# Designs tried in a protein design chat: VHH binders against Putative asparagine synthetase [glutamine-hydrolyzing] 2. Part 9

Target 1, 228 residues: Putative asparagine synthetase [glutamine-hydrolyzing] 2, of Methanocaldococcus jannaschii (q58456r2to229)
Amino acid sequence: CGINGIIRFGKEVIKEEINKMNKAIKHRGPDDEGIFIYNFKNYSIGLGHVRLAILDLSEKGHQPMGYNVDEDKIIYRDDELDRADIIIVYNGEIYNYLELKEKFNLETETGTDTEVILKLYNKLGFDCVKEFNGMWAFCIFDKKKGLIFCSRDRLGVKPFYYYWDGNEFIFSSELKGILAVKEINKKENINKDAVELYFALGFIPSPYSIYKNTFKLEARQNLIFDLD
Short names: E, the ipSAE of ESMFold2; O, the ipSAE of OpenDDE; V2, 0.75 times the mean of E and O plus 0.25 times the DockQ between their complexes.

## First folded at step 4 (VHH)

Design a04 (from q03 with R27L S30T S31E A33T; framework vhh_7aqx_2)
Fold by ESMFold2-Fast, scan of step 4:
Structure a04 (fold): chain B 228 residues (1-228), chain A 123 residues (1-123)
Amino acid sequence: as target 1 above (228 residues)
Amino acid sequence: QVQLQESGGGLVQAGGSLRLSCTTSGLTFTEYTFSWFRQAPGEEREFVGAISGSGGYTDYADSVKGRFTISRDNAKNTFYLQMNSLKTEDTAVYYCAADRYYLGEWDSEYDYWGQGTQVTVSS
């Protein structure tokens, strides 16, 4: 699987932008694709997902996936995601999700670890990641709280790259996903400090990338962005 | 250039043990997360286990938890998979992999992969 997103202040995110990002990383998940767009007074959000269906091709595993808290209902159809309070794009595997379902007495309807993540986030907030045993990279949009919550697993197994320039936050499982919508690969946009580190070390150390304003979310790191 | 080389594979009987090694060169070993993957004939590649750069965090697939142990030796630039209580279902080509780096190229989920080493578990 692969995840993509744009959170922008000013110009609206359009479906075509997320579609381009999904296409750029289609090799990560050729089995299914989803897109969510949300516009609010001073921000615009797009989330994308490409899915590799290892367990099954059921529509119940579709992402972006939403949770409507009042109805206790999972939403896995793109055109119905507006009804969700919490929306996720997720790449990973939570090995202990069945144990967590029992421990926290969760009723689930999809049989997915994705639903367990959504419901535990609703119950525990950011601390939900302390309960997970697995590998993950995800972005949660909490519409009720006006928050973006991104997380990468403790070992840094699943990739998460992001771009931030003070106006838009763009993330992807691969740098090519960001490049599909932001032309950062020009000479003037090269991070010269990162290039110098490469010549000194033979690689560019995390959290840096070769491009300005572009970073890798570190292992065990959470990024919380308040939309106000 | 960066190289990952697996060793230690071979034929072993069910219930036996085997230790795989992945020797790395061309990277700063302590700054990478290392993983083992495996692929059985006609099946998809699957995750087996991972160890963080600090060595403080490890994770395993449910199918191998309690039987396999991943470890690293920073002095030797090598990491290992100790495989105990082997089952016929563990038969696969085992690959070591390292976390990505940023060199302005199109990165996959893992930046570097070994060539693979065959593990065959007989009944």
Scores: ipSAE 0.000, ipTM 0.124, lowest interface PAE 16.4, mean pLDDT 79

Design a05 (from q03 with S30L S31D; framework vhh_7aqx_2)
Fold by ESMFold2-Fast, scan of step 4:
Structure a05 (fold): chain B 228 residues (1-228), chain A 123 residues (1-123)
Amino acid sequence: as target 1 above (228 residues)
Amino acid sequence: QVQLQESGGGLVQAGGSLRLSCTTSGRTFLDYAFSWFRQAPGEEREFVGAISGSGGYTDYADSVKGRFTISRDNAKNTFYLQMNSLKTEDTAVYYCAADRYYLGEWDSEYDYWGQGTQVTVSS
């Protein structure tokens, strides 16, 4: 699977931008594709997902996936995601999701680990990641709180790259996803600080990359983005 | 947790200059890159400029390049925005940020925005 997103302050995110990102990483997930666009007074969000359906070929595994807390309903159709309070794009596998379902007395309708992540986030907030045993990279948009919550697994198995220039946050499972909408690889966009650090330390320390404003989310890290 | 305090705003005539300051407390100053943003009434929040933790890299919005300069004073845990050749369209509330996101291991504290400082440019 692969994940993509743009959070922007000012100019609205359009569906075509997310479509280009999904196309750029389609090799990660040729079996299914999803897109969500949301515009609010102070921000614009696009989320994308490409799915490799190994164990679950049903519509219920579709992403982006949403959760409507008041109605206790999972939303897995793109055209209905506006009804969700919490929306996720996720690449990974939570091995203990059935144990977590039992431990926290969760009722589920899709049979997916994705749903368990959404419902456990709702119950525990950011601390939900401490309960997971697996590999993951995800982005959760919490509409009610006005927050973006990104997380990467404890060993850094699933990739997560992001771009941040103070006005737009762009993330993807691969740098080529970001490249589909932002020319980060031009000579003028080389990170001089990263080059300086390389000479000082003999390596570019995480989370930096050689490109300006472009980073890798580290193993065991959360990124909490404030939308207000 | 990083706490940020903006100062230095005020009323100035077009063509004038102002220097904004942002003083930090909480986490160590060197742990962060710092940015300035601004927001005019009824408009979206706009990026103005940024400075890296080392101070060796700076970035500016095209609208302010050549007029604004960002700098930091590590001894005072303070960073600055020097604004020259001010225009009426620079009128806004200016916010400093220790980035707009928190980055840390699970169960870490979060960074938040300051209250802002008003800059009004009259002709």
Scores: ipSAE 0.207, ipTM 0.643, lowest interface PAE 2.9, mean pLDDT 81

Design a06 (from q03 with S30Y; framework vhh_7aqx_2)
Fold by ESMFold2-Fast, scan of step 4:
Structure a06 (fold): chain B 228 residues (1-228), chain A 123 residues (1-123)
Amino acid sequence: as target 1 above (228 residues)
Amino acid sequence: QVQLQESGGGLVQAGGSLRLSCTTSGRTFYSYAFSWFRQAPGEEREFVGAISGSGGYTDYADSVKGRFTISRDNAKNTFYLQMNSLKTEDTAVYYCAADRYYLGEWDSEYDYWGQGTQVTVSS
């Protein structure tokens, strides 16, 4: 699977931008894709997902996935996501999701670990990640609280790259996703310090990337974005 | 919660230097990305520079590149803006901020803007 998103202050995010990002990382998940766009007075959000379905092509695994808290309903159709209070794009596997379902007395309707993440986030907030045993990279949009919550797993198994310039936050499972909508590879945008570190050390240390304003989310890190 | 407090502003002649400080009270200073912004009289607030939490990556507005340097001292829970070769156009109230995004370990916490410090550059 692969995840993509744009959070922008000012100009609206257009579905075509997220579509370009999904196309750039389609090799991560050729079996399904989804797009969510949300516009509010002070911000615009696009979330994208590409899915690899090895055993089950069920619609219930579709992402972006939403949760409507008042109705206690999971939403897995793009055209219905406006009804959701909490929306996620997620790449990973939570090994202990059935244990968490029992421990926290969760009722689930999709049978997915994605739903357990949404419902535990609703119950525990950011601390939900402390309960997870697995590999993940995700972005949660909490419409009710007006924030973005991104997280990467304990060992940094699932990739997460992001761009931030003070006006737009762009994230993707691969730098290719960001490149599809932002010209970060222009010569003047090369991070010379990161390149020098690569020649000196043989690798680019986190959180640097080869491009300015572009970073890797480190293992065990959360990134929380205030939308208001 | 982390509180931000600016200091170091004042009156300086063109061509001179000032160092602004932003101090924070809180446990997770090392986890935050920090930025400087400024607002000149009658103008909109503009980005000046930023420094990342763990990697020490820095970024600058084109107007100050080569003249201003941002740095941090995690032992003192303080980050700085060293301003050299000051111009009259640099006159503004300078604000420090934890960036709109908070970056940290899973047990980290969230923060707000500082109050500002006036910098006046005379010819």
Scores: ipSAE 0.180, ipTM 0.608, lowest interface PAE 3.1, mean pLDDT 81

Design a10 (from q03 with S31E G53A; framework vhh_7aqx_2; at its last look DockQ between E and O 0.05; V2 from the best seeds 0.00; counts 0 for: pae E 17.4 > 2, unsure alone 62.6 < 65, placed apart)
Fold by OpenDDE, look of step 5:
Structure a10 (fold): chain B 228 residues (1-228), chain A 123 residues (1-123)
Amino acid sequence: as target 1 above (228 residues)
Amino acid sequence: QVQLQESGGGLVQAGGSLRLSCTTSGRTFSEYAFSWFRQAPGEEREFVGAISASGGYTDYADSVKGRFTISRDNAKNTFYLQMNSLKTEDTAVYYCAADRYYLGEWDSEYDYWGQGTQVTVSS
């Protein structure tokens, strides 16, 4: 599986951009793909997901996945995600999702750990990740609160790369996802500090990237963006 | 889909020159950026240099800057690593890699790799 997304101010996100990102990382999930686009007054959001279906290819595993809080319903279809209050793209596995369901008395309809993430976020907010045992990289769009919440697991098993320049946030499971829509692979955009670190250490440590304004989310790290 | 094959490796004396080639299969050569990596015994694989799909951008590790040059020939589906002023520390297995995007030293993300060619620089 792989996740993609664009959040920007002043310029609308178009479906084709997310398509390009999904295509760039399609090898991570050739079985299914989803796209969510929403344009607000002050910001635009695009989310994408590519899925590797190991067990089944039912709609219950489709992403982005939405949660309508008022109706307590999960939204599976892309064309209905505008009805959701919380939307997630998620790559990973929460090992204790059944235990969490019991612990927090969550009613679920899909049987997926993704649903548990959505509902537990609704209940606990950002602290939900403290309850998770597993591997994950995800991005949640909280429409009601007008915020983005991204998280990576404690060991950094699932990848999460992102670009941020103060006006545009682009993320992907792979660097090539970002490069598909952002021309950052130019000489003038090379991060010299990162290069120095590479030669010093033999690798580029998180959160740095070879490109300016491009980063790898560190293990156990969360990103929160207030969109309002 | 894309197969890479290195050639041109061998034994050379310090101060000498060697030219490596990487030939690609398929008809999409012009769509790919290419990189060279190398791995010495007991060492981690390291980035040597890269060339963009257009050929308009090249990047090199500091250790090889001024000595190594990467070029490409789209008509031959081949890109090259010209190594001049070789040093004993340049001894390694050299690998070519390809991707539609420039990935720099992020070697784990490259889609395609060659099998490698041995370069040995003697004192």
Scores: ipSAE 0.027, ipTM 0.423, lowest interface PAE 3.5, mean pLDDT 89
Fold by ESMFold2-Fast, scan of step 4:
Structure a10 (fold): chain B 228 residues (1-228), chain A 123 residues (1-123)
Amino acid sequence: as target 1 above (228 residues)
Amino acid sequence: QVQLQESGGGLVQAGGSLRLSCTTSGRTFSEYAFSWFRQAPGEEREFVGAISASGGYTDYADSVKGRFTISRDNAKNTFYLQMNSLKTEDTAVYYCAADRYYLGEWDSEYDYWGQGTQVTVSS
């Protein structure tokens, strides 16, 4: 699978931008794709997902996936996501999701680990990641709290890259996803400090990349934006 | 990492003006984007305004557009929020932030805000 997103404080995110990102990483997930766009007073959000079906081959595994807390209902259709309180794009596999379902007495309707992540986030907040055993990279948009919650697994198995310039946050499973909407690879945008570190150390240490304002989320890290 | 200190809050009557300052210490002021947030009693923190590292781009919450202006002075390692035409609904503790996000390990607490400065707008 692959995940993409833009959170922008200013000009609205348009569907075409997320579509370009999804196309750029289509090789990660040819089986399905989805897009969510949300505009609010002070921010605009686009989330994208490309799916390689592993655990759930049905439409119930579609992402972006939402959870309506009051109705206790999962939303897995793009045209209905505006009804969700919490929305996720996720690349990974939570091995112990059935154990977590039982431990926390969760009622589920899709049979997916994605639903368990949404419901456990609702129950435990950011601490939900401490319960997971697996590999993941995800972005959760919590509309009620006005925040973005991104997380990467314990060993850094699933990739997560992001761009931040003080106005827009762009993330993707691959740098080419960010490149689809932002020319981070221009010569003037090369992070010369990171390049120097590569020659000194033989690798670019996390969280840096060779491009300015562009980073890799480290293993066991959370990234939290307050939107309001 | 950068340390932040807010100042300039106080009591003002509706229609009045205040200028908040955020003074930074630590490395590389000119490389950071900066933001102002506020928290009214009983509410969560909300975004107010931001200025890019270059100073060439600014962004504002819809509720303050046209009334508030954010600016920076790299020589003083300080950035400002000029608040005009204040309303009672602008009453809040105002916080400055270097960037809008917290980045940390799973067991870290996020507290990247300054101490805050109280703004009270009376009717």
Scores: ipSAE 0.267, ipTM 0.687, lowest interface PAE 2.2, mean pLDDT 82
Fold by ESMFold2, look of step 5:
Structure a10 (fold): chain B 228 residues (1-228), chain A 123 residues (1-123)
Amino acid sequence: as target 1 above (228 residues)
Amino acid sequence: QVQLQESGGGLVQAGGSLRLSCTTSGRTFSEYAFSWFRQAPGEEREFVGAISASGGYTDYADSVKGRFTISRDNAKNTFYLQMNSLKTEDTAVYYCAADRYYLGEWDSEYDYWGQGTQVTVSS
């Protein structure tokens, strides 16, 4: 599976941009893809997901996945996501999700670990990641709180790359997802700090990349945007 | 110009091992970072692993961590991929790529590519 997203503060996000990102990383999930777009006064959000069907139990594993808190309903069809309060794109496996269902008395309808992430986030906020045993990279959009919550597992098993320049935040499971919608050329936009580190170390350490404003999220790291 | 040539591919039973080699014709081998990519029929190219010019940094795709090891031998101008515990899903054409900068999985940015070597893993 692969995840993509754009959070933009001065311009709308259009579906075609997320389509380009999904296409760029389609090898990670050739069997299914999904897109969510939300354009609001002060910010705009696009989320994308590609998945391999053998990793999911049914169509109910489709992402982006949404949760309507008041109705206690999971939404897994792209054209119905506008009713969701919390939307996730997620790549990973939460090994203990069945234990967590029991521990927190979660009522679930999809049989997926993705649903458990959504419902535990709703219940525990950012601390939900302390309960997870597994590997993950995800981005949650919490519409009512106006928040973006990104997280990477404690060992950094699942990739999460992002671009940030003060005006837009773009993330992807792979750098080429970002390149699909952002003109970054290694020769024209070389990150001078990364080049200096390369000369000193012989490699470019995390979180740096050779491209300006482009980073890799560290293991055990969370990233939170207040969209206000 | 730098030319890259892969070798060492072939047919292997699941659970077996192969070692791929990537050689270069240039005298500047030690200035290059290298990566392995693979492409299965009908799929897009997938990152496998990368090594910096100095050899001090390596990175791997999640799907191969713990099974595959990359290395380089500057005396032989050769970049290697040791593949252990092979699975049928490892079947692909394997490509080496090189650039003066460490690019990791950014396959569109590599200046030099080999022709590929076929790896087939049978059950």
Scores: ipSAE 0.000, ipTM 0.103, lowest interface PAE 17.4, mean pLDDT 80
ESMFold2 (binder alone), look of step 5: mean pLDDT 78; pTM 0.792

Design a13 (from q03 with Y101F; framework vhh_7aqx_2; at its last look DockQ between E and O 0.03; V2 from the best seeds 0.00; counts 0 for: pae O 10.4 > 2, unsure alone 60.4 < 65, placed apart)
Fold by ESMFold2, look of step 5:
Structure a13 (fold): chain B 228 residues (1-228), chain A 123 residues (1-123)
Amino acid sequence: as target 1 above (228 residues)
Amino acid sequence: QVQLQESGGGLVQAGGSLRLSCTTSGRTFSSYAFSWFRQAPGEEREFVGAISGSGGYTDYADSVKGRFTISRDNAKNTFYLQMNSLKTEDTAVYYCAADRFYLGEWDSEYDYWGQGTQVTVSS
């Protein structure tokens, strides 16, 4: 699977931008894709997802996935996501999600680990990741609290790249997703520290990437972004 | 809430050095990315440098790269801007600022979160 997103201040996010990001990483999820757009006065958000649905082709695994807290209902159709309070794009597998359903007495309707992430986030906040045994990269938009919450698993198995310049936060499972909407692969944007590390080490270590303002979210890291 | 206090400014001759400190009394430094900015009279505020919550990433404006070093001491809740080889164009009011997002290890940062605590990244 693959995830994409744009958080922008002072300018709207349009669906075509997320389409370009999804197309750039389509190889990660050729079977399904989804888009969420939320343009608000003070900020705008676009989320994208591409899904590899080898074992289960049901529509209930579609992302972005939303949770309406008051109705206790999961939303997995793009045209209905405006009703959600909490929306996620997620790549990974939470191995213990069935145990977590029992431990926290969760009523679920989709049979997905994605739903368990949403409901445990609602119940435990950012501490939900301490309960997870698995591999993941995700971004949650919490509309009522006005924040985004991004996370990577303990070993950093699932990728998460992001760009941040003070005005835009752009993330993707792969750098090419970011490049689809932001031209950062010019020589003046080369991160000289990353080049030095590459020649010293033979690879570019986390959190560095070859371009300025572009990073990898590290293993066992959370990123919380206050939208207000 | 984060409360920031700059110190260490003063008068220095060109070619000299100065170290600025930024202390916080509201939140732990380990959960925040911090930046230094400066503003000369009649000018817009200019980015100087930034350091990540972990301290593993720093970035600098081209005008100060190689002369200024940003660092953090999380045990003392303090951020530093070491300014060497100072030039007259470096004359400005210097500000430290917290970013509007939190970046850190979730094992270290979330031990205090109960069933409803919120984490805010400030700008």
Scores: ipSAE 0.013, ipTM 0.407, lowest interface PAE 8.1, mean pLDDT 75
Fold by ESMFold2-Fast, scan of step 4:
Structure a13 (fold): chain B 228 residues (1-228), chain A 123 residues (1-123)
Amino acid sequence: as target 1 above (228 residues)
Amino acid sequence: QVQLQESGGGLVQAGGSLRLSCTTSGRTFSSYAFSWFRQAPGEEREFVGAISGSGGYTDYADSVKGRFTISRDNAKNTFYLQMNSLKTEDTAVYYCAADRFYLGEWDSEYDYWGQGTQVTVSS
C-alpha cells in the first residue's frame, strides 16, 4: 500500500493533485485507490491511498477510512468521508490487532487492523502507538480536534517522506509522490536540529524565501500538525 | 492539559528594557522550538524571534535584530525574550508559541499557543 497527502494553508487542495500523487506510487497498490478532500476556513486537506489487494482482504478495507465516533461507525466510501470525525491513510500491519481488540474491548465491523488503529486513537490519543506491535506509517486527520497526527513504526520499516515550507505540508510513502506535485530538494537523512531550524523559519511571515526541503520521518517519531 | 503562559509585560519608557517569560507545563520542553510573535492594534500578528529545541539556532525579525535576544532554561521549562533599547513601535501584545508542527519521540506531549502579554512603550 501507499499513502499520500497535502495539508495547505490559504490555497485549496484539488482532487487532481492527490490523483497525480496516487498515480506516481500506483505500483505500491495497483488494485484500489481512494481520495479525500476537505476544505475549511484556514486550511485545505487532501489524503490519498493506493491499496494492494491480497487474498482475504475485506471489501471494507478501502482507504482513506473514517470513524464517526458518536455513531460508532466506520466509513470506507470516499463520498461519505465528510461524516467522519477521524480519518486515516495507513500503510502497514499491526500484528497484535486482535489482542488489542480484546484488551480494549473494541467492537469492530470491518475485521481490519486499520479500524483498530482508528478506535484506539480515539480511546488513547497519541499514546495508541505504544500499544502497537507491527510496522506502520500513517496519517490521521482528527477533524474534531483540528490536527494531523503522523506516525512511523519502531524500526522505521514503512517509509514516510514529507515536505514542509511553512505553508504546505506534503507527505508520501515515496519521494516520487511528492515530486508529482512539488519540485523538491531532498535530504537523505533527517537531522532533528535541521528540522527544528526549518520549522522555526516556518514561523517567519516574511521576507525570507523558504527552502524547498524534504525529510524522512524517523523510526519511533510522531509528527503532530495543529490546524487551528 | 499542556499550555503556554506569557508573563513579564508592562509599561516601560523608550530606550528601556523588559524581559518576557513563557512557561510551559506537562511537556517534553527540550524537544520543541519556540517562537515569539507580537500584534499591535489593527495589525496582523508578526514574527519576532525563534529558538530551536537544542538552543543552538536562533532567528529574529529584522526590526528587532541586535535589540532582542531569545533564550531558554530547560530546567525551568521556560523560554525568554530579552528586549533592549525599546521603541514606541515595539508596543504590542506579545505571544509565545511552540511549533504548529511538532516532531518528536512517541513519549512527547503536544503543546498550545499562549494567551499573550501586553507591552507598552511610552515616549
Scores: ipSAE 0.175, ipTM 0.575, lowest interface PAE 3.3, mean pLDDT 78
Fold by OpenDDE, look of step 5:
Structure a13 (fold): chain B 228 residues (1-228), chain A 123 residues (1-123)
Amino acid sequence: as target 1 above (228 residues)
Amino acid sequence: QVQLQESGGGLVQAGGSLRLSCTTSGRTFSSYAFSWFRQAPGEEREFVGAISGSGGYTDYADSVKGRFTISRDNAKNTFYLQMNSLKTEDTAVYYCAADRFYLGEWDSEYDYWGQGTQVTVSS
């Protein structure tokens, strides 16, 4: 699986941009794709997901996944995500999701760990990740609160790259996803510090990336954006 | 309570290999995830790697990926750190830790710690 997203101020995000990102990382999930676009007064958001079917390809595993809090309903279809209060794109596995259901008395309809993430976020907020045992990278759009919440697992198993220049936030499971919509792969955009680190260490440590304004989210780190 | 004891440390030449062991006490070995940390003099303790209770999940710090491998033997209540292609930079006191959950580099939250074993890699 792979996740993609664009949060932009001053310019609308279009479906084609998310399509490009999804296509760029299609190898991570060739079986299904999802797209969510939301245009608000001050910001525009696009979320994308590519899915690898391990067991079966059902709608219950489709992403982005939405949660309507008032109705206590999970929203599967992209064209209905406007009804959702919370929307997630998620790559990973929460090993203790069943235990969490019991611990926090969560009622679920899909049987997926994704739903548990959504509902536990609704209950605990950002601290929900402290309860998770597993590997994950996800981005949650909380429409009601007007915020973005991204998280990477404690060990940094699932990848999360992002671009930020003060006006546009682009994230992807792979750098290629970002490059699909942002031309950052130019010589002038090379992060010299990152290069030095590479020569010194043999790798580029988080949060650094080879390009300017491009980063890897560190293990156990969260990104929170207040969009309003 | 789980008690942890490291062993296998010592002096090794660069490029060499060393295998550390962490023996645990108690009857709930399979219920815990285990991690290795290391601390060099004057440096902060850093995460090395981890293995899940079942052994089906492992992860490593970027600095040791491809060189270090963590495994576990539940029958022996022991988990291991196989260190290959050792570098001088790997010199440190190595600690094993246990927890019910994966905590990564946030070592202050781990439930149990070993006493540490010295690993010295000479040039």
Scores: ipSAE 0.005, ipTM 0.287, lowest interface PAE 10.4, mean pLDDT 87
ESMFold2 (binder alone), look of step 5: mean pLDDT 77; pTM 0.785

Design a15 (from q03 with A33Y Y102L; framework vhh_7aqx_2)
Fold by ESMFold2-Fast, scan of step 4:
Structure a15 (fold): chain B 228 residues (1-228), chain A 123 residues (1-123)
Amino acid sequence: as target 1 above (228 residues)
Amino acid sequence: QVQLQESGGGLVQAGGSLRLSCTTSGRTFSSYYFSWFRQAPGEEREFVGAISGSGGYTDYADSVKGRFTISRDNAKNTFYLQMNSLKTEDTAVYYCAADRYLLGEWDSEYDYWGQGTQVTVSS
């Protein structure tokens, strides 16, 4: 699977931008794709997902996935996501999700680990990640609290790259997803310090990338973005 | 925990200088932007200036531009507000704040505002 998103302060995010990001990383998930766009007073959000569905093409696994807290309902249709309070794009697997369902007395309707993440985030906030055994990279938009919550798993198994310039936050499972909507690869945008580190160490250490304003989310890290 | 703590406030004569520090604490913490705000009695908080960790950008309110300078020392998890040519109108409680984005490990607690430090400028 693969995840994509844009959070922008000012100019609206349009569906075509997220569509271009999804296409750029379609090799990660050719079986299904989804897009969510939300415009508010001070910000605009687009979230994208591409899914690899090995044995199950069920709609219940579709992402972006939302949770309406008051109705206790999961929303997995793009055209209905405006009704959700919490929306996620997620690439990973939570091995102990059935244990967590029982431990926290969760009722679930999709049978997915994605739903367990949404409901545990609602119950525990950011601390929900401490309960997870698995591999993940995700972005949660909490519409009610006005924040973005991104997280990467304990060992950094699932990739997460992001761009931030003070006005727009762009993330993707791969740098090519960001490149689909932002020309970060211009000569003037090369991070010379990161290139020097590559020659010294044989790799570019997290959180750096070869491009300015572009970073890797490190293993066991959260990124929290305040929209208000 | 991840917290912001101001220091360096005090009493100074008009025309003098003062340097405020804001130290971040916690396990692993970074914010892309750190900002200074101030609040005089009975007034709303007003923006003073900001510094980014990425790209080396700074921004200042018109009222302090040319007099105040923001800098950051990432190795010490500290950022500073150097205040020169102080005026009586600069009298306020000064707050540091983490701007829109916080980056930390799962055990971090994310505090966006410090508790403030009083700056008093006498004529």
Scores: ipSAE 0.184, ipTM 0.629, lowest interface PAE 3.0, mean pLDDT 81

